VH-VL binders against Metalloproteinase inhibitor 4 (TIMP4). Designs and how they scored, part 3

Target 1, 195 residues: Metalloproteinase inhibitor 4 (TIMP4), of Bos taurus (Bovine) (o97563)
Amino acid sequence: CSCAPAHPQQHVCHSALAIRAKISSEKVVPASTDPADPQKMIRYEIKQIKMFKGFEKVNDIQYIYTPFDSSLCGVKLEANSQKRYLLTGQILSDGKVFVHLCNYIEPWENLSFLQRESLNHHYHLNCGCQITTCYAVPCTISAPNECLWTDWLLERKLYGYQAQHYVCMKHVDGSCSWYQGRLPLRKEFVDIIQP

## First folded at step 4 (VH-VL)

Design a28 (from t11 with light chain S54D; framework fv_tixagevimab)
Fold by ESMFold2-Fast, scan of step 4:
Structure a28 (fold): chain C 195 residues (1-195), chain A 123 residues (1-123), chain B 109 residues (1-109)
Amino acid sequence: as target 1 above (195 residues)
Amino acid sequence: QMQLVQSGPEVKKPGTSVKVSCKASGFTFTSSAVQWVRQARGQRLEWIGWIVVGSGNTNYAQKFQERVTITRDMSTSTAYMELSSLRSEDTAVYYCAADYLTGDHYYYGMDVWGQGTMVTVSS
Amino acid sequence: EIVLTQSPGTLSLSPGERATLSCRASQSVSSSYLAWYQQKPGQAPRLLIYGASDRATGIPDRFSGSGSGTDFTLTISRLEPEDFAVYYCQQYDSSPPLTFGQGTKVEIK
């Protein structure tokens, strides 16, 4: 399995669905109606706790689908437990909700205060901002609505300190910049983006 | 396809320094992080430190912090680990390992490893 | 520092059998930052699993990883002759230092 890097904000902006849910059961199902197709999927029965995105297309989601194999970006979720997940995903043409490893999927307890707040108030309002991943220095903005994402450069993590504690917010003049709430900026982050 | 090639074996006297090289080929060196790990005969893997090639940022394990320096030369796509004040306990195989980014493919952990460099410290 | 403890130290099995290897952390480790490596005598380690459950490129589907928090498992569903090796878990959630377990040797019975 391989995935394009995407900030949590980009996942919410580019997904059709974002929900908080528990997993009540799992079942292996065929991927298609063709009996000769050996491809499998896992169908999870969910208990939807809250929806952050998707209201216009779906209500009360009962099932989500993911590939069986992790090499095909299948995701493994704990069924029949108290664990709550943030799930992002797509809605297929037949109405099925599809999630895979390249979506933003996190145990709810792993989300920072700012991420939880941003799911309710910030991410969807700031989808006009462009988040660009920095891979090397120098790394400079190419457009006023751009925020530079440095977790790969500084921590070699997809979701490092910046992803967990910042949101790219649009200002009145159309420009964007990182908002950190009450947390102080890390020195490495400041040194990279503010020469 | 992606490959790391390390310098050859070293035999050093106690109190001296050793510098091991790790040359990258077949991937984008600038977007990688290079880590150094050692293993004494019959022992576990021991993490020494890493360098983010693009920025030059380094982090070292506390045990090695006073004696190790990790650097890179972007023009030759080579990372280096220098360990000073060598003791007999430093006798081990030293490995470099890297992750890499190829656009829409990512790995966490050490995807590509060098062949290892035996460093022997004896009097 | 997070200490990783692997068990058993040695697992003696025959080809065709299932191998289950355990890795326990002294503190909670995000599943996104746990990896498994295979090492054969005289060779560098090879990445098998990253993010607790994702197979690295080229790794056969008989290898699978699972777990979260402090308890992680590597499973080899049907041992092949080439699978007899030492296996290490590693966390990269807390750095520095990254830490490795002490290894589990899977040997032929």
Scores: ipSAE 0.006, ipTM 0.517, lowest interface PAE 11.6, mean pLDDT 83

Design a29 (from t11 with light chain S32D; framework fv_tixagevimab)
Fold by ESMFold2-Fast, scan of step 4:
Structure a29 (fold): chain C 195 residues (1-195), chain A 123 residues (1-123), chain B 109 residues (1-109)
Amino acid sequence: as target 1 above (195 residues)
Amino acid sequence: QMQLVQSGPEVKKPGTSVKVSCKASGFTFTSSAVQWVRQARGQRLEWIGWIVVGSGNTNYAQKFQERVTITRDMSTSTAYMELSSLRSEDTAVYYCAADYLTGDHYYYGMDVWGQGTMVTVSS
Amino acid sequence: EIVLTQSPGTLSLSPGERATLSCRASQSVSSDYLAWYQQKPGQAPRLLIYGASSRATGIPDRFSGSGSGTDFTLTISRLEPEDFAVYYCQQYDSSPPLTFGQGTKVEIK
């Protein structure tokens, strides 16, 4: 399974759906109605959901689907437990909600305060901002609406401190910069390129 | 430039409801939060509540919680405040105001204001 | 809720004079979450200062804000004719509700 790295904000912006859910049950199902197709999926039954994105396409979600095999980017979620998950995903043409390893999937308890707040108030409203991953220096802004994401460069992690504690927010002039939980004025925004 | 235009004056009888509109132009409506404030003649400004346009999330002052509903219509870039069970004490000018920055109400102050809507509650 | 008390209620001054307006909070307010507004008769309020001391875009430098904790001040260093108006402080640290002071009227002597 191979995924392009994406910031949590990008996952929310590029996914059709973002929800918090508990998983009540699981069932292995065929991937298609063709009996010759050997591919399988796992269908998870959802309970006690909260929706952050997807209101326009789905109102009531009973099931989510993921590939059976990890080589096909299947995810394994803990059923019949108190565990809550943040799930991002796509809505297929037949109305099914599809989730895989390349989506943003986290136990809810692992999310920072800012990430939980950003799911309600910040991420989807700032999708006009571009987040660019920095892998090496030099790494420079190429557009005013760009925020440089440095978790890999500084921590060698996909989701480090910056991903957990900053939002790329749009200013009144159309430019974007990183915001950490306080009023994001031009003078107070930080472009985290040098720790 | 961002502009907020409110609906015209209303005269209502006690016990009825009023719905005031606030139409946004000159900005991306989905990236704003819209707040509602009222002011009775010769009195202080009184905060009613706000809505984050993109999510639809609302927050209301306890005094108004049971009587007020703030909504928005994305297709017309319009926010609404509906106040029910009107009393003579609800006679005031009602303002909508927006932040240029999106997010919660702890941010930058109210940058852009509507012109105000006079609501008169009289028998 | 946080109660904001402004003083004086009315300030009578001449153009060219310095105006000092006070806003006291019933409990501590982070300076990051205090704003000042100007309102002229028949008009909506206009944002002057946010974060206790930062001037909003287009606001002349004769307006300045200061303070922390429970005591905040708006200063107009040299009154111009257009500055005679009612001024309100607002806290947005504790919500709901956001609260406003009762206003200080700056009137021409």
Scores: ipSAE 0.000, ipTM 0.417, lowest interface PAE 16.7, mean pLDDT 81

Design a30 (from t11 with light chain S95Y; framework fv_tixagevimab)
Fold by ESMFold2-Fast, scan of step 4:
Structure a30 (fold): chain C 195 residues (1-195), chain A 123 residues (1-123), chain B 109 residues (1-109)
Amino acid sequence: as target 1 above (195 residues)
Amino acid sequence: QMQLVQSGPEVKKPGTSVKVSCKASGFTFTSSAVQWVRQARGQRLEWIGWIVVGSGNTNYAQKFQERVTITRDMSTSTAYMELSSLRSEDTAVYYCAADYLTGDHYYYGMDVWGQGTMVTVSS
Amino acid sequence: EIVLTQSPGTLSLSPGERATLSCRASQSVSSSYLAWYQQKPGQAPRLLIYGASSRATGIPDRFSGSGSGTDFTLTISRLEPEDFAVYYCQQYDSYPPLTFGQGTKVEIK
């Protein structure tokens, strides 16, 4: 199994859904309703904690599906534990939620504060930006809505500091640039502090 | 971390043009806006204009609109400000500065500044 | 177009004292679009506060900003020797042009 590199923001933007969930159980099931199809999948029963994307297509998700074999990009998730996962994936034509190794799948504990905040407030609002991976210097944008992703160049990692601590954000004029902090808090928070 | 390094001091005669450069480090340059500000001796800071590096879009203060051109070269990570038809009152230190802008209309201020370029206009 | 007027023009204080600097705008400025800068002789300005109240990275807790509408304040709770400088407010709500105040000089008594 091989996956094209993608920034966490691209995973959220290109997936049909993004959720935080615990895994309750697992079961091996047929890949399709066609009895002649020998392919198998793993069906995970989940406890959905929060949905970040997918509200228009699904409400509460009870099951997610992944290929049985790792060679077919199957994901192995820890069932019947307290571990929480960020899961991104697709919704198949029959309504099944499908996840695989090339989706963004991370233990929630591994996500930075900015990534957790960005799942709620930034990633889905900035899907008009394009993130381009830099493999060599010079590396320049080809369109004003591009952010250059340099984790491979600078750290030789798929998910380095930039992936963990930056969001590609759209400006008023339609151009995009990297943002590494959080925007000022809402009035609700300010009112708590003020007399 | 972005750093801005400006070209050296200039002495010019009235009616000529000056072009000041502002060289930025690496990849953060393409995600920034570069602004130009000047300050005459003992006076306030005066905004000249800006360029959004990625798009090349510029905006100038009306006072300078007919005399100033701001450009950038992404291959060398360098921004330029050219001011024409120089007058004695253009004698000042010229600064470039970079900041972040967002689609949420938040402006993060001028975070990184060049060291300044003294431009003297005399006969 | 927006004129920013700072007061006082000069503030003479000793280390350890509180400094309070005012910036008044000729028309309403959203708090999201006001910044404060520090400048020492021969140096470029340094960003202290943006969005009226948010400290820039690396700026000590003794610096704070507040205000809304036409009246904004920069406070330095306990002056240190390195804080004696000129301070400028700037608005970026009415673009173009961005405008700066005339500055307040904080000098050692």
Scores: ipSAE 0.000, ipTM 0.435, lowest interface PAE 14.0, mean pLDDT 82

Design a31 (from t11 with light chain S94D; framework fv_tixagevimab)
Fold by ESMFold2-Fast, scan of step 4:
Structure a31 (fold): chain C 195 residues (1-195), chain A 123 residues (1-123), chain B 109 residues (1-109)
Amino acid sequence: as target 1 above (195 residues)
Amino acid sequence: QMQLVQSGPEVKKPGTSVKVSCKASGFTFTSSAVQWVRQARGQRLEWIGWIVVGSGNTNYAQKFQERVTITRDMSTSTAYMELSSLRSEDTAVYYCAADYLTGDHYYYGMDVWGQGTMVTVSS
Amino acid sequence: EIVLTQSPGTLSLSPGERATLSCRASQSVSSSYLAWYQQKPGQAPRLLIYGASSRATGIPDRFSGSGSGTDFTLTISRLEPEDFAVYYCQQYDDSPPLTFGQGTKVEIK
């Protein structure tokens, strides 16, 4: 499978759910109740949940579901381990929590301090900002609420230094700009981003 | 779909330079990064360097840093690798490869490869 | 630089058997930046798996990748005749140089 590019902030803003959880077990289950459908899903039992988004839709989450096959964007998670995952996803019409490879799914240990802080305090409040991927120089904003995302342009990575150490934050006047916390700026990044 | 077509085989004397081209077709070249790798007969793949087409930003493996230059020409959608001060041990097949980012999707890893260019360095 | 060590160097199997190929990194590699390639004699490499576990477009479901940190695995659940080839892992997590493993040859027994 292939995925549309999306910044971690966009994943949180566009997902119905964002949680941190450990995986306690896995089970292969049928994808549907239709006996003619041979498609399978993996059902993961989750534990030690902290919710960052989804409070309005779900009160308690026992399971998450993902396609069995990676060509259908199925995700493989380590069960019965010490790993904590950040999981973003969708809530299906029948109430099942659905995650797939193109959601933001990361071992918690891979998240920067700012990303962890942003899950609690920044991403949700700044969903009014537009994050636009830069493919070429020059790259300029088309609207005041736009932040330019340059990880591909500068590092050939979907999630580089900017994704890990910046948040697109909305100002009182409705404009948006990158917030770096108190971490040092990278020279090449600063030369490209819009104030 | 993006396709990469490389220039033909080269036979060079030690101490000279070779410039291999890699022409992209199929979609916007500026959304691509073009990497160069080589493989000597019976040996492993060896990474040389890359260029991020949109910015012109390059990075080279330390081993090649003093001898290699990677460039691109946006008007012809072509990337180039020039290797100078050629030695017999530079005899290898040279590949260009691209991953790309579009508004529709992104691939990590090198999904599109050129056919390879044989460079032979001999006296 | 990150050194990738593949094992075994050669894997001799028959069609229908399961192949398990290992790639170990000298330091931790984010799974997002580990890929597997297949190469047949006289051909350019072909991307099989990216992001440690995501199958590339057109790659059969018998190929799967797994692992994290320093230990990664490519599995071919049931070898087909066309699967006998050399397989390489690659990391592109750290700043360059990007590095490849030395390869595992899967050959007919």
Scores: ipSAE 0.006, ipTM 0.600, lowest interface PAE 9.0, mean pLDDT 83

Design a32 (from t11 with light chain S95D; framework fv_tixagevimab)
Fold by ESMFold2-Fast, scan of step 4:
Structure a32 (fold): chain C 195 residues (1-195), chain A 123 residues (1-123), chain B 109 residues (1-109)
Amino acid sequence: as target 1 above (195 residues)
Amino acid sequence: QMQLVQSGPEVKKPGTSVKVSCKASGFTFTSSAVQWVRQARGQRLEWIGWIVVGSGNTNYAQKFQERVTITRDMSTSTAYMELSSLRSEDTAVYYCAADYLTGDHYYYGMDVWGQGTMVTVSS
Amino acid sequence: EIVLTQSPGTLSLSPGERATLSCRASQSVSSSYLAWYQQKPGQAPRLLIYGASSRATGIPDRFSGSGSGTDFTLTISRLEPEDFAVYYCQQYDSDPPLTFGQGTKVEIK
């Protein structure tokens, strides 16, 4: 399974659901109610849910579903433990919550304060911004609502310092730029983002 | 920096409903969770429920689940708690409290409190 | 539901003395989800400590929190006149409802 890189903000913006949950159990189930379908899924029973996105579609989430095979981007979650996950995913036409490996799935303790804050407010409000990954220099904006994502360029990481500590925020004039909170933006990112 | 201002005292008859408001300042409200807590005279603090303002998600203590509704109006930066089927045991000061910190380690810490609303239920 | 038991119920001390307040949980609480509040008569509670040991903004450094698992402590190193109040612990682990202890009253001897 391979996934196109996406910033946490893009995952939240493009997912139907974002929740914090513990996994209480797992069960292998048929992929559909059609008895002729041989495909299988894993159904995880979830506990202690906090929802950041998805209230318009679902209000009682007891289960999430993921493909059985890792080649089909099935995700493995620790059941019957104290581990909490941030999970993003889709809501299927039958109301099932579907999660796969290319969604944003992260142990809650790995999230920065800004990421946790952004789940409640910043990510959702700033989905009008475009985040573009920089792979090489020069990397320059092509539109005023664009933020340049430099974790691959500067750290060779999918989720580096910028993903953990910055949100691409829309200003009143429609332009977007990176927001870090109270601390000034680091010089290395400024040189790339605002040439 | 957020401040919470609650509506004035209420005197209600048993069997009626009360709706208490909690008005917050500005942008910080939209990234906050607002919790409701009550305290009867000489008694401990009792958690009623919370609402995450940005998402509208609510959760209620089981004791109150069938009688309480927590809502918010983002245009007026106001949260509401409505408690129905009032009994004399519901006589208490009701507080709203907000957590402007949204991280897991800080999320439920009640950093900003309203002044409290006295609700008296008597015949 | 996690039950929090505070002890002692009342501490009678003089200004300048050290106060040590205990909060014991009926089951393990992550230290990240324990807070302490101060309440004076006729007033709303005030957040002192969150995450078991982190001081809230504006809280003097004579207040400190510690503990993990089921045993948590609030310490006031040198009582000032304004510190005589009721103190509550609260757990906000991911299982609502959030629960409070019954309170410890710190009063003048």
Scores: ipSAE 0.000, ipTM 0.438, lowest interface PAE 16.8, mean pLDDT 80

Design a33 (from t11 with heavy chain N59Y; framework fv_tixagevimab)
Fold by ESMFold2-Fast, scan of step 4:
Structure a33 (fold): chain C 195 residues (1-195), chain A 123 residues (1-123), chain B 109 residues (1-109)
Amino acid sequence: as target 1 above (195 residues)
Amino acid sequence: QMQLVQSGPEVKKPGTSVKVSCKASGFTFTSSAVQWVRQARGQRLEWIGWIVVGSGNTYYAQKFQERVTITRDMSTSTAYMELSSLRSEDTAVYYCAADYLTGDHYYYGMDVWGQGTMVTVSS
Amino acid sequence: EIVLTQSPGTLSLSPGERATLSCRASQSVSSSYLAWYQQKPGQAPRLLIYGASSRATGIPDRFSGSGSGTDFTLTISRLEPEDFAVYYCQQYDSSPPLTFGQGTKVEIK
């Protein structure tokens, strides 16, 4: 399996669903109702903690589906653990929630403060911006609503510093540029104000 | 077919420098990164440094930082590694290796390797 | 710098047996940035697995990778004669430096 590069913001904007969840169990199931079809899927039973996108189509998600084979971009998730995941995915015509390796799937603890904030406040408002990957210099914008994504060019990483610490944000005049956000509140102050 | 072809073996005296070339064909050189790795006989792989071809951005492992220079020539699709102030401990096979990125897909890992260049440093 | 420690140093096995190789990182490595290579004497290394679990083009399905965080595994489900070689893990998460493990030699019993 191989995936096209996509920024976390693009994943949220182009997915039907974005949630934070724990995985409670797994089960191998048939891919279709056709008994002659040998294809399999894995069905994960989830404990949905929070939904960031998908409210229009679903409220409480009990199961997500992924291909059985990694060659078909199947995802292996850790079941029956305390691990929390950010999951993005699609809602199929039959109502099944489908996720695969090329979706934005990340342990919650790996997300930066800006990414967590952006899931709640920034990504959905700025889907009008275009994020374009830079592969070589020179790299210049072709439209005013374009942000240039340089993690690959500068760090040879899919999710480098820019993806973790910037959001492509739309201005009043319709142009877009990278926004860094604010530093998180220091932990020692959080400990004081929560009784 | 994707290939990296390296220059031939070198025998050098201590204190001199060596420049090894690595010519790419069969893939888009400008969207690749080329890294250099060495291996002394019976020893493990040791990472030297890399160059992001499109930008020319380089980084070198701290052990080699004072003595190594990695460059590329876009017109000939060739990367170079120059190691100066050679000592007998630099005797090793030197490999170049590349990852690549297409416009619609990416791969991490060194998918294309040169055949290796034996550099012998002796008096 | 991230240090990768491979174990065991040597596996002595017969054709048809299962090989399990470990790579442990000194700090967390994103699965997206862990690769496995095979090297035979006198040859350049060959990419087997990238992104901890994805097989490179042309690699037989008896090779599989798994793991996350600090613990990664390469499994060869049934050894063929051509699989006796040295195997290295590498991380790309600390960019740069990219670091290799010290290698595991899989040798014929």
Scores: ipSAE 0.139, ipTM 0.666, lowest interface PAE 5.3, mean pLDDT 85

Design a34 (from t11 with heavy chain N59R; framework fv_tixagevimab)
Fold by ESMFold2-Fast, scan of step 4:
Structure a34 (fold): chain C 195 residues (1-195), chain A 123 residues (1-123), chain B 109 residues (1-109)
Amino acid sequence: as target 1 above (195 residues)
Amino acid sequence: QMQLVQSGPEVKKPGTSVKVSCKASGFTFTSSAVQWVRQARGQRLEWIGWIVVGSGNTRYAQKFQERVTITRDMSTSTAYMELSSLRSEDTAVYYCAADYLTGDHYYYGMDVWGQGTMVTVSS
Amino acid sequence: EIVLTQSPGTLSLSPGERATLSCRASQSVSSSYLAWYQQKPGQAPRLLIYGASSRATGIPDRFSGSGSGTDFTLTISRLEPEDFAVYYCQQYDSSPPLTFGQGTKVEIK
């Protein structure tokens, strides 16, 4: 299975759903009602902790589905553990929530502070921005709503410093630029300086 | 707490110009956009224009485009709106409003507003 | 320009009742770029909702927003005395100009 590179913001913008959840159990199920179809899926029972996107289509999600085979981009999640996941995915025509390896799926502890706050406050508001991956120099914007993504160019990583610590923000004039966010202050200092 | 403080009330004769200031304090001015809105007595909010502070780029409503100039001075963290060729129908409260990035806040939607500046145009 | 039309013009209700305010756009507005404001006499507007459904900091959970495309709604689940005010919707998807609705006045019956 191979996936086109996509920034976390693009994953959230292009997914129908984004949630934080724990995995309670797993079950292998048929991929279709056709007895002649040998394909299988894994159905994960989840405990939904928070929804970041998808409120218009689903309220509470009990199950998510993924292909059984890794060659078909099936994803493996740890069941019956304390592990929390960020899951993005699609809602199929029959109402099933479908998740595969090329979606944005991360253990919650692997997300930076900016990524966590951007799930609540930034990504969904800035889906009008275009994020373009830079593979070589020169790399220049072709439209004012474009942010250049340089993790591949500078770090040869899918998710480097820029993906972890910047969000592509749309200005009121329609242009976009990278925003780094604000580091959280220690609790003692927050209590002193904030009313 | 972040705040915007506007200049005081103005009384002007028709045909003159007025320049209203909007001073930002307690937040990051360079990463914000400042919107100007007016409201005549008992009427709706009417958008005039905005400036993206970092770039200096401006956009104006067509109704005001030939009479309004919005500027900023980053050294004093102050935005300005100048309206020329004043008429009696320009009598209104003028507001500045800004978005700001705090790390746990939204980018769009103007949550920081000035207190308003009453501009009265009469002969 | 995008014209926002609010309804009703005036809503007369008692404390404890539910208020439902409508904002309709003359053309499609991305839900990411619709806001609701509250204004009391003699005061500047206060942001309530941004991105059609996201509550601004410090806004009580009795305020909620919903909608997409051309039809947006602000709901106040249980009116409190301080909620009697004029409410405006605003789009910031298409500029220039940014546009406001004409307002809905929520008044004590």
Scores: ipSAE 0.000, ipTM 0.444, lowest interface PAE 16.5, mean pLDDT 82

Design a35 (from t11 with light chain L98Y; framework fv_tixagevimab)
Fold by ESMFold2-Fast, scan of step 4:
Structure a35 (fold): chain C 195 residues (1-195), chain A 123 residues (1-123), chain B 109 residues (1-109)
Amino acid sequence: as target 1 above (195 residues)
Amino acid sequence: QMQLVQSGPEVKKPGTSVKVSCKASGFTFTSSAVQWVRQARGQRLEWIGWIVVGSGNTNYAQKFQERVTITRDMSTSTAYMELSSLRSEDTAVYYCAADYLTGDHYYYGMDVWGQGTMVTVSS
Amino acid sequence: EIVLTQSPGTLSLSPGERATLSCRASQSVSSSYLAWYQQKPGQAPRLLIYGASSRATGIPDRFSGSGSGTDFTLTISRLEPEDFAVYYCQQYDSSPPYTFGQGTKVEIK
């Protein structure tokens, strides 16, 4: 399974829903009505604790679905435990909630304070900002609403310090910049214009 | 198809420096990271350092920090490791290895390795 | 620095037998950043498993990886003659330095 890298904010912006939930049980179900079709899905029964995105489409979610095989981007979640998950995903045409490895799925305890706060207040309100991954220097903005994502450039990590502790926020003039919670930062994570 | 080709063996006197090259072909060098690892005869793999090709950002193991410099030349798709103040204990095979960016959202291991360069330090 | 300890140091087995190799980390390692390599005498290492459990391209399905946290395992379900080699685990989870285990030699009994 292959996924394009995406910042947590992009995951929330591009997903139909984002929720915090516990997993109560799991069940293997057929992917289609044809019994000769070997494709399976896992259906997880969830206890929805909070919804951050998706209010327009669903009220309460009882089940989520994911491919059975990891090679098909299936996700394995720990059932019947105290573990809480942040889950992002899509709502299929038949109303089923679909989650796979390319979604943002994280144990709630692994989320930083800013990420938890951003799920409530920042991420979905700032989807007008463009987050662009920097792969090489120089790396400069191409538009004023662009935030440069440097975790890969500096740490060779999908989710490094910047993803965990900053959110790309839109200002009143239409420009965007990285925000570290209580105040907007003028911080550059890399010296883009080499002195 | 994808390959890293290293420079030939070196014989050096103690106190001198050595510079080993690692030339990439068959994959996108500019989006990769290159690590350098050494192995003395009959010993374990020892990590030296790493460079993100696109940025030139480097990190070195503490043991080597004061003696090693890793660089790259994107125009020739070549990474270099220079080790100074050579000692007899530096006699080893030195390997470069690169990751292959596939678009997956996890960092993967190094799946393209050079053939190794034997560096012998003797007086 | 994260220290990886492999066990056993040497595993003596016959072709057809199951091999189980252990890699223990001194602190928790995200499974996304644990890899296994195979090295034969006179050759560079070869990537077998990345992300603790994903097989690299061209690697036979008799090789599998598992584990999380501090305990990781490489399993070879049925040893073939070409599988007798030294195996190393490596972690990338800490910001560098990345570290290797000391290796497990799988040898013919």
Scores: ipSAE 0.044, ipTM 0.615, lowest interface PAE 7.2, mean pLDDT 83

